# Designs tried in a protein design chat: VH-VL binders against q9h9l3. Part 25

Target 1, 176 residues: q9h9l3
Amino acid sequence: PRKMVAIDCEMVGTGPKGHVSSLARCSIVNYNGDVLYDEYILPPCHIVDYRTRWSGIRKQHMVNATPFKIARGQILKILTGKIVVGHAIHNDFKALQYFHPKSLTRDTSHIPPLNRKADCPENATMSLKHLTKKLLNRDIQVGKSGHSSVEDAQATMELYKLVEVEWEEHLARNPP

## First folded at step 15 (VH-VL)

Design Db6
Fold by ESMFold2, look of step 16:
Structure Db6 (fold): chain C 176 residues (1-176), chain A 120 residues (1-120), chain B 108 residues (1-108)
Amino acid sequence: as target 1 above (176 residues)
Amino acid sequence: EVQLLESGGGLVQTGGSLRLSCAASGFTFSNYAMTWVRQAPGKGLEWVSGISYSGEYTDYADSVKGRFTISRDNSQNTLYLQMNSLRAEDTAVYYCAKVPYYGSGSFDYWGQGTLVTVSS
Amino acid sequence: EIVLTQSPGTLSLSPGERATLSCRASQSVSDNYLAWYQQKPGQAPRLLIYGASNRATGIPDRFSGSGSGTDFTLTISRLEPEDFAVYYCQQRSSYPLTFGQGTKVEIK
């Protein structure tokens, strides 16, 4: 349990027309859901679109934000050598400009046993909100203020724990 | 050793101006957000203003908006607070404080403060 | 803005006793973005707790924080002579950043 963490990130729009997703908040929790990291991050590029309705990021959050280069270094130290759980986790790693070993990566958006528990087709891509509601009887991402990456990371870890034994055995038989 | 040394406090008449400085050492100043917090004599703490590591983002308490300007010079490791149109209620000890990477939005190192007294 | 109300205003105790300090927020403090500070007479504040429950570097384990939502607590398990000071809570959930009015812990 000490060797597994869950991560969730919130992104803002940078680049042409704000279409590039850049990291502006990152939360990491341990197996028990305790927060190991949760900070606002100031992207190195100009923010074009805060995407506040979904990200929850406002200009004020950037005042105390950690520089991207520093935050990335701290986050990667936490992730190194650990099984990292996320939802659509490719997007998080892209925003971190980082690639975590596939053998140590768990993506709750692509776990057939988890979909099966939710009475969804095994190959469907289900949202974190939907899976959490169905399988944990919890409402996340509630309200008009955007997502909480702490709440989302905690939900992601709880979802993975529902299928952990089965999925870890599957991956041992079928290395990525 | 992290050190923050405020200066520039003193006695100022109502309507006057004063510029506070905070000299930073013992850490890479340009990598950290900084904050001013004040404490009126015998009273509690009040957040005044904050500034991002690059200086690009600033914010202010409503009580000082339009009168105070926070700035920084990363080449000189110095934080500033320009205070204009001073009022009696601005009388306080002014602390500069450092924002940590863990628990950001809290303040892990504080200067010893500089007293600003505004005579009515 | 979020108003933080600390209670009691003054807590009179003897060394060795347990101190329990309360901080109540006028609105929920999202993601437990709450900190505690200690301030001794004539000194700058010192960060004790961040994130409601994480001890800052160098803070003795007799200091602990707990709570969520609108109700937060700082506990000093066994008061030492050096712990008699004023304690402030502070939130960063909503701007402007705000502090509580303080709780003075004094020798009975």
Scores: ipSAE 0.673, ipTM 0.865, lowest interface PAE 1.5, mean pLDDT 92
Fold by OpenDDE, look of step 15:
Structure Db6 (fold): chain C 176 residues (1-176), chain A 120 residues (1-120), chain B 108 residues (1-108)
Amino acid sequence: as target 1 above (176 residues)
Amino acid sequence: EVQLLESGGGLVQTGGSLRLSCAASGFTFSNYAMTWVRQAPGKGLEWVSGISYSGEYTDYADSVKGRFTISRDNSQNTLYLQMNSLRAEDTAVYYCAKVPYYGSGSFDYWGQGTLVTVSS
Amino acid sequence: EIVLTQSPGTLSLSPGERATLSCRASQSVSDNYLAWYQQKPGQAPRLLIYGASNRATGIPDRFSGSGSGTDFTLTISRLEPEDFAVYYCQQRSSYPLTFGQGTKVEIK
């Protein structure tokens, strides 16, 4: 448990027409849901689309934001050697321009027992919002103010806890 | 050792202008966001303005919007606050402060401040 | 804007006693984006706590922060003579950044 963290990132649009997803916020929580990291991050390129409706990121957040290269170093330091839990976590790693070892990665969007528990098709990709509502009876990502990466990371961790024993046993028998 | 030294304060008439400077040393100035916070005599702290490490992003309190301009010269390790159309209520000690990487939006180092007095 | 209200306005205590300072937000402060500062007479503020519960560098362990949502607390477990000062809370959850009006901790 002490070596397990959950991560959630928010991205803004950079590059031509804002099609490049760049890291603008990262939240990391421990097994108990305590926040280990939560910072706004400034992309190295000009932001074209803040995607505020979804990301919750506004221009004002960039005023005190941590430069990407610095934030990346801080985040990687936290993640190194840990089991990292996330939802559709490949997007977070892509935004971080970092890939965690597969054997130490847990993606709640690809855990069949979790979907089964939620009465969803095991091979379907369900949203974090849906799984959280179904299994935790909790509403996240409510309103038009955008997502809370801390809330999402905490929800992700709680979801994983529901299937942790079963899934870890499965992975032990079937190493990735 | 991190050091922030404000200057440029003084007595100015209502409607006048003043430019504050903050000389930074002891850290890589160009890597950190900076802020101005003021404190009226005998009163509490009020956030005035902030600027990102590159200077690209700025923000202001409503009380100073349109009148104050925050800027920085990273080659000179200096933060600025251009204050125009000054009012009596702008009278305060003005602090420059450094924004840490952790706890962004907080202020981990402060200067000793410079007093701005606006009189009629 | 988020208004932070601190209480009490003044706290009179003796060295060695426990101090409990409150900071209440007019709306929920997201993700514990709450900091505490100490200011002594004639001096600039000093960062004590960031992220509601993290001590800044060099801050003694007698200082601790707690709370979430709208209610936050700064605790000084055993007051030292140098701890008598004004304390401010500050939020970074939304812009504009705002401070509480301060609590003065004075010697009884």
Scores: ipSAE 0.810, ipTM 0.906, lowest interface PAE 0.5, mean pLDDT 95

Design Ea11
Fold by ESMFold2, look of step 15:
Structure Ea11 (fold): chain C 176 residues (1-176), chain A 122 residues (1-122), chain B 107 residues (1-107)
Amino acid sequence: as target 1 above (176 residues)
Amino acid sequence: EVQLVESGGGLVQPGRSLRLSCTASGFTFEYHYMDWVRQAPGKGLEWVAEIRNKFNSHTTYYAESVKGRFTISRDDSKSIVYLQMNSLRTEDTALYYCARDEFDSGYYFDYWGKGTTVTVSS
Amino acid sequence: DIQMTQSPSSVSASVGDRVTITCRASQGISSYLNWYQQKPGKAPKLLIYDASDLQSGVPSRFSGSGSGTDFTLTISSLQPEDFASYFCQQANSFPRTFGGGTKVEME
């Protein structure tokens, strides 16, 4: 229907004591969940902490990973001019070192109608895992082997579709 | 510049086989879906097959008229999509186009090759 | 299979005319409808995707509208280079299917 994509990223720890979050995987899906992009990305800085339990990133994934500068160019080309859906999407844009127009950004962690459907306070910040379980009856991010950014991006798009008509009308009446 | 160049067409007898190739350039081939579409002489367009990108497991789809006889495949390292056509029939006679299938918003064939002619005749 | 019925099969028109071509799907296809132009001896060229989105480089005299089952391609002021065949194509489901085409020819 619309020029709309969903994005999810996985980060590793760089910088002092591994506290800086750097992009190590990015997945982008279309409205129907087809995968437009899914690459492992080599951060420009030394990886201090792979954060594998959550990121799913291992040393082997970095051997042939796309260098950050090249991957960023590929990703931004896909995102330009599109409505981009994500969950806590500020973190993804920060890792990409990128600003996307607020009028074209949708963050499933902060959509009041979506929280209402999940029987949650409209101002609460809900995890993707919990929203997906409550609203889609699906388990994601299972176990301790890390998250799949493809799975997470697909879930994010499906969640947005539950409130898309209502939320797009709201935003048309109330431009961000 | 996006280019799609088909080859491998020719004149063959019914029941024989032929393999078409489409060489792609000017874009990141492994990120795109690729399709074959055919046009019989003086007729309209008929979709034949689709093969999806590496991120979608190279999943394939076929028109019922060719299912079981035709196989679409791709070699991402060479930027080539193939159509293996077995058990050819006279009704398979057509100009065969290779098309790039964009799927960022809907699904649509944004670039087409010039086609390669397949003639199946006794 | 979703059948695409395209009308008319041909139209005779003059430069400057407004030309309207319709396409009907046998079942709902939302907005997953594309329009292609084909000139004699040449490959099809995408004009419009997703019912109403104009492909880059296509003149603004071309427009598309519709949703569900009924779709329209309009050429607001026909130019000499617009004499060609036009095809609609649904992308809602497999198999992808095309309309039978509309030949726009000079009177």
Scores: ipSAE 0.731, ipTM 0.897, lowest interface PAE 1.4, mean pLDDT 93
Fold by OpenDDE, look of step 16:
Structure Ea11 (fold): chain C 176 residues (1-176), chain A 122 residues (1-122), chain B 107 residues (1-107)
Amino acid sequence: as target 1 above (176 residues)
Amino acid sequence: EVQLVESGGGLVQPGRSLRLSCTASGFTFEYHYMDWVRQAPGKGLEWVAEIRNKFNSHTTYYAESVKGRFTISRDDSKSIVYLQMNSLRTEDTALYYCARDEFDSGYYFDYWGKGTTVTVSS
Amino acid sequence: DIQMTQSPSSVSASVGDRVTITCRASQGISSYLNWYQQKPGKAPKLLIYDASDLQSGVPSRFSGSGSGTDFTLTISSLQPEDFASYFCQQANSFPRTFGGGTKVEME
């Protein structure tokens, strides 16, 4: 129950026309919201689009950024054996080029009880910002400076905690 | 291999100051919380202070018995955690352990140094 | 502050015996309870964290249970190397606090 972490990643654009999403920042928090990891990460390929308005990533952040391969090793070490909570987490795992076991993954963008609690359609995909506002009465991703992956990871964990008991029971009866 | 090596202990008079150091190796020091725990002769363990990692603003916590007198700090570039002890009292006499705090699943001290002895006596 | 009451303060036992040590918190600490072993002249060693999780490398004869306020450390079959002092520690709130310790002695 407490052996879980929440993860949020920021990505920049690489490859032709910057359409490839490459990991540029990763934040991981524990059950209590304490930050286990928060590093800027240097993609292996040239960055074409920093996507700053969303990612918050700037060129200066890449000067001392952790190389992707090293960061990936650090992150995987933290995630191994844990229940990993995220929002639309498949994007984070894709950027990490890593896929956590489904049985140990919790995606707050696909938890019907969470949507129900927020008076949203159970099968709809709601944004983290929206759910956080509705259920935690907190504004995240405010301003034009880009997202804070730490803030987002913390919000994700708090959201999950609201439905943890019933969702874990559900999963126990219906293992993925 | 994780290693913690304390130093700086010694014999001092009440009211004096002493600075302890703990040199860490074998792990990514900057990612971990670090704590000091002391043990008076023939007594139990007493938590002294904690300093958190760079991701958590190096926030510090202290036991009431040492607040205002002791300061925990760290130099991540050197993998060292310090304990500055001012206005020392006889009751501060103890073996001082440096401990690594793991907090990914609970909060616990998974590695300890061998300790350094502090004796406060007139 | 959260007081940790550990009992017994000492216990005499023989090799092969089942040994049980209890720790009670003055208020709920969820599962944020750790157990340490300390041998004379040595630093404490982590045995169990988060009430029941066995630290890597620790023999399976050690086990922890409990939640809330009451916790137990059990040594299913005491071995010669297990004669030592044991301490519980809560990590729920600050200040972190330890139990008074239990000395496991040879009968």
Scores: ipSAE 0.895, ipTM 0.945, lowest interface PAE 0.5, mean pLDDT 96

Design Ea3
Fold by ESMFold2, look of step 16:
Structure Ea3 (fold): chain C 176 residues (1-176), chain A 122 residues (1-122), chain B 107 residues (1-107)
Amino acid sequence: as target 1 above (176 residues)
Amino acid sequence: EVQLVESGGGLVQPGRSLRLSCTASGFTFSDHYMDWVRQAPGKGLEWVAEIRNKFNSHTTYYAESVKGRFTISRDDSKSIVYLQMNSLRTEDTALYYCARDEFDSGYYFDYWGKGTTVTVSS
Amino acid sequence: DIQMTQSPSSVSASVGDRVTITCRASQGISSYLNWYQQKPGKAPKLLIYDASSLQSGVPSRFSGSGSGTDFTLTISSLQPEDFASYFCQQANSYPRTFGGGTKVEME
């Protein structure tokens, strides 16, 4: 069978007024939730806004962070050839400056059967926090100290597992 | 090129201790799970212990036959995994292999050392 | 502990033969089943991981199949270098456990 991983990233603000999102943490987990990768990443540009209340990123995390170019190489080596699961995963790929093959990409923010299990409109974009609470009875992203990309990646994989058989069969019949 | 080199085996009497070392090269050691697997003379393979990577808190697991007597540990700065073997018994006599436990999808030992021999006898 | 029962314990075969080795788990292990080859005096070598995935550098005459409790390793046309012992290993649960091995030898 094809190897499957889940990814989640945390971003900080760079560029004018800190409005550009740049990668500052990336976590990758295997099918069982074991952590394959979890590093703080130093963006190549000046950090204007750490966005700590949502990102969890603080200045001390950048002291020994892996430079973006090195981290990107490590991450892409893990992702190549695998089915990659994420939530609103386009944002993660944009921050990585990378585009994974559509046929190997799974986005839990856009899976109609998953929304149906949550009693949500099939074409609505639902937050990871909401789906995780509704379908897994788990609270993630608790408080204002920021998100954990490990926690979020693990939740994303568990959500995908709820619809994996159905959705993989759908994609086999309807190639992207 | 991935390389795993075990050392520290030898002949010891029951009740004594040995420490095995496995020096790793050719990969990012701190990212990988590491295991010890042993093979008694003329017998099959027996998993002994595992230590997880830095991202999973270096959590350890042991076979029941060695639990409480053996301790697996690692030094990521030196790329070494250790097996501290206390209260050795004759049934611990085996060739001890160090293995890299890859877990990107499933779990499997994709690289093995040549092993180091431990003989426990009076 | 999950017991792995490997059959047969040995097989006598000739070059060109199709060889099938089976491995049965005492409970379901999904596809978390690996196959290793071991020649005398050598370390084990990974052949198949996750029941059916061929490791890089392993000849295509080796294949694996199965899910749940019943798994097979097949050598489609035995070659002289394939006379060796073969072990299955489950990775679904701790402790990791190996089958008892199958010795493939020249008749």
Scores: ipSAE 0.466, ipTM 0.831, lowest interface PAE 2.8, mean pLDDT 93
Fold by OpenDDE, look of step 15:
Structure Ea3 (fold): chain C 176 residues (1-176), chain A 122 residues (1-122), chain B 107 residues (1-107)
Amino acid sequence: as target 1 above (176 residues)
Amino acid sequence: EVQLVESGGGLVQPGRSLRLSCTASGFTFSDHYMDWVRQAPGKGLEWVAEIRNKFNSHTTYYAESVKGRFTISRDDSKSIVYLQMNSLRTEDTALYYCARDEFDSGYYFDYWGKGTTVTVSS
Amino acid sequence: DIQMTQSPSSVSASVGDRVTITCRASQGISSYLNWYQQKPGKAPKLLIYDASSLQSGVPSRFSGSGSGTDFTLTISSLQPEDFASYFCQQANSYPRTFGGGTKVEME
């Protein structure tokens, strides 16, 4: 279980109308919540929309940001061989232009026992903020400064730990 | 190749101060936790202090035996970790190792220096 | 603090022997247990981390097992270069603590 990390990424808008989500920050924490990685990342394309309200990303963060290709290499090195936990993690992987093996992926937005524990419909997609409040009695993503990917990654890991035993057993019986 | 080289040890009287240094090379120093571990003559290993990396706010931890007297710090630009030892006692006499801490899939000291000797005697 | 009780304190063995060292934690430490080897006049060397993971470059005759409070280091077939002191160390909580050590001596 300790070969497990949680990831959360923040994206900005690139492309003609800023509709392309590009990686701008990535945070990775270990099983205990210690931060393994936390860097601002410079997209290869011009940023059209910083999406600051949500992403927390500002222009000043891009001044010394790590180029995408370099950051991607660093991140992949950390993720390789690990069980990767995330919330709606397909978005993070998409932004990273990386696909982690399904058998080594845990998405807290698609874990029925977690929703059940939170008194939510098992097949519903609940927000990280909602689950964190319900199950951890903690408020995340508060304020107007945008999300903290470190905070979100830590919350994601803590949520997963609540159902880890049950879910790992389920997956063992029902491999993806 | 990963290398850790301790320095600053010596003979001092009780109550005096001494600062140890550990110079690291061969890896991205700023990414790793760094620890000091000491070993009294003919005795076992005793953890002394830890300082975490930049991602974790350089948070520090100390053994109770040195808390309030020792201070661990680091200079990432120079790849050096320090141990400021104040109010030294005879029981602080030991070989002091610096160690690199890996915390990816556990917490362990995968690389050690050769150590620097600290002798506290009246 | 978590106390690490290591046993035996010393063991006499011959080349080819199976050697087992035990480490007991005063409270549960999950798998945050590491084993180190130390030869006279040398710095400790990491052998096993996270209870059972073999450090790169360490011979396969070394193995670690256990979880919770009871852990073991096993040398399946003792070699001449294995005569040394061995230490367990918990990394579950602060302060980090070591076992008292086990000296493996030649019979």
Scores: ipSAE 0.888, ipTM 0.940, lowest interface PAE 0.5, mean pLDDT 96

Design Ea5
Fold by OpenDDE, look of step 16:
Structure Ea5 (fold): chain C 176 residues (1-176), chain A 122 residues (1-122), chain B 107 residues (1-107)
Amino acid sequence: as target 1 above (176 residues)
Amino acid sequence: EVQLVESGGGLVQPGRSLRLSCTASGFTFEYHYMDWVRQAPGKGLEWVAEIRNKFNSYTTYYAESVKGRFTISRDDSKSIVYLQMNSLRTEDTALYYCARDEFDSGYYFDYWGKGTTVTVSS
Amino acid sequence: DIQMTQSPSSVSASVGDRVTITCRASQGISTYLNWYQQKPGKAPKLLIYDASSLQSGVPSRFSGSGSGTDFTLTISSLQPEDFASYFCQQANSYPRTFGGGTKVEME
């Protein structure tokens, strides 16, 4: 069996009006929830909007942040060859300017068995927060201090574990 | 920038067929469900069809009014969603929108195309 | 099918007015209710999703509330650009269904 990791990224706004989402933090945990990587990352462009209420990112976090190119190399080294679990993971990969093999990607925002288990509409894209509350009875992303990417990555991994057997069987029959 | 561009509309006689296309750009197409919504002249919005992504086995849903006549499909390699309309009726006359759903909570159409007009008339 | 009853069908208002539009579902739809704005000759635009979540880029004068069967869209202070049609839409079950629409017109 291939090693599995979960990833969650926080983004800040760059560009003229801060509409470009740029990677500012990345957290990676292993199957057990142990943190493998957790770094603040300095975008190559000027930050216009820290999006603090969501991202948890503040200006002070960027003082000694890892430059994007360096961080990307470190992250890719960890992800290479792994099954990567994430929630709405296309956003993370976009921010990383890296796309993991589809066959090795697991997106908890698009796993019908997970939604069914949570008594959510099958065709709905449910938030990580909602699924975590419903299935794990745990509150994440609480308060006004912004998200914790480590907490979110851990929650994502735990959610996937609930449907891992069923979903892996499904994927085996229907390879992407 | 997210863009949805519909095409394929036109004037057809009842009983004929027409195929609409919606070309998507600016986002990871394969991760999103895609829908068609239509609007008859001077009327409200009517949901027509939805196609899910590969993880949902490309499951499709249809409004009762078009079931058995319309077929929604997609080509992820080209970022296109299609609506094959057969056995067209006068009541199918409408502006047909392509719409994308978004990730967060629930299910909603966050981006719409400008639409393509379908007129069914004898 | 879930019927969405939207009221009023039309409302005349002036700039600065508070405008309230209601949408009632024939059965419980939790918070899976969205609001769209449509201007003449334009495609619908998402305003509110999940009953009360404001879509990015939408002015804060728009707000949504409700759960279960009764929902409300509120424009706290109507602006000239807000004269348009508004539609609610349930995303709880198939078929997806829209309300009949509300046209906000200038008084």
Scores: ipSAE 0.007, ipTM 0.560, lowest interface PAE 10.8, mean pLDDT 92
Fold by ESMFold2, look of step 16:
Structure Ea5 (fold): chain C 176 residues (1-176), chain A 122 residues (1-122), chain B 107 residues (1-107)
Amino acid sequence: as target 1 above (176 residues)
Amino acid sequence: EVQLVESGGGLVQPGRSLRLSCTASGFTFEYHYMDWVRQAPGKGLEWVAEIRNKFNSYTTYYAESVKGRFTISRDDSKSIVYLQMNSLRTEDTALYYCARDEFDSGYYFDYWGKGTTVTVSS
Amino acid sequence: DIQMTQSPSSVSASVGDRVTITCRASQGISTYLNWYQQKPGKAPKLLIYDASSLQSGVPSRFSGSGSGTDFTLTISSLQPEDFASYFCQQANSYPRTFGGGTKVEME
């Protein structure tokens, strides 16, 4: 049997005009929502735009943040060999400069049975906030202080559990 | 190399206190849950207490037989987990193991110390 | 509390024998069941976690199965180093609880 975790990341703006998305927080939870990892991460480049309204990242979070190279090593050690669940997870992997095996990746933004349960078109890309409200009756990402990557990772795992049996069987018949 | 080394055991009278320590090395201590498990002479294993990691609020859990008398705590800067044992009773006599609780796919004790002996008698 | 009933309490066996140890939970515990080996004077050693996952470095003659309430540990061909006590342990709920143990000894 394979181990399964959920991940969510928050990014800040680096590079010219803050257009580059750089990793500034990463949270990883187990199947039951217990937190395996939750660190603020210092990008290797100067932060131009904290994007606090969405990221929740402020200057004080960077004071004792883990340097990106060290954090990446810690995170990849946790992810290796596991089924990794995320929402629009390609953005998280891009920020980590990492490609997880497709056969071990689950993206709740692209699971047709999950959309169907939410009374949404099967081919639509739905937000984590919308799916969580509709299927779990929970409000996440509330207010103006930014997202919580722990909260978002936990919600992502709970959403996947709703379709886990069906989707794992589908993937076994249709290997990615 | 993961190592867990318990200390602080000894002979004490009923009603007295003792503090056990477990020094950890070879892993990122602050990321793991830590537990105490005991074994009375010639008996099976009994879980005693757990303290969760910093990401899960250091939440603590106790066996009913020790609630209100024992306190588990940790110092992540020193990589030490403690068991403060107050109001000791003869039935607390056991070999006390420190264990690392891994929780990436279930919850299981993947590394154990050699234990420290606590004897409670008049 | 979830009680773990382990049987048998002891087994006399010879090298090469197939040994099966059972563990029953008083409530459903999904796959949150672990198996440990303990030799005299030594700390327990994890063999199997999450019902069926073999811990690194554990020989393939050990296997675990089950879900819900009924679980088994199987040693397909007993080796001299396998004479020891074996404990199951549930991790579904607090408090964590162990079975009473099974002593596997040479006949």
Scores: ipSAE 0.701, ipTM 0.893, lowest interface PAE 1.5, mean pLDDT 93

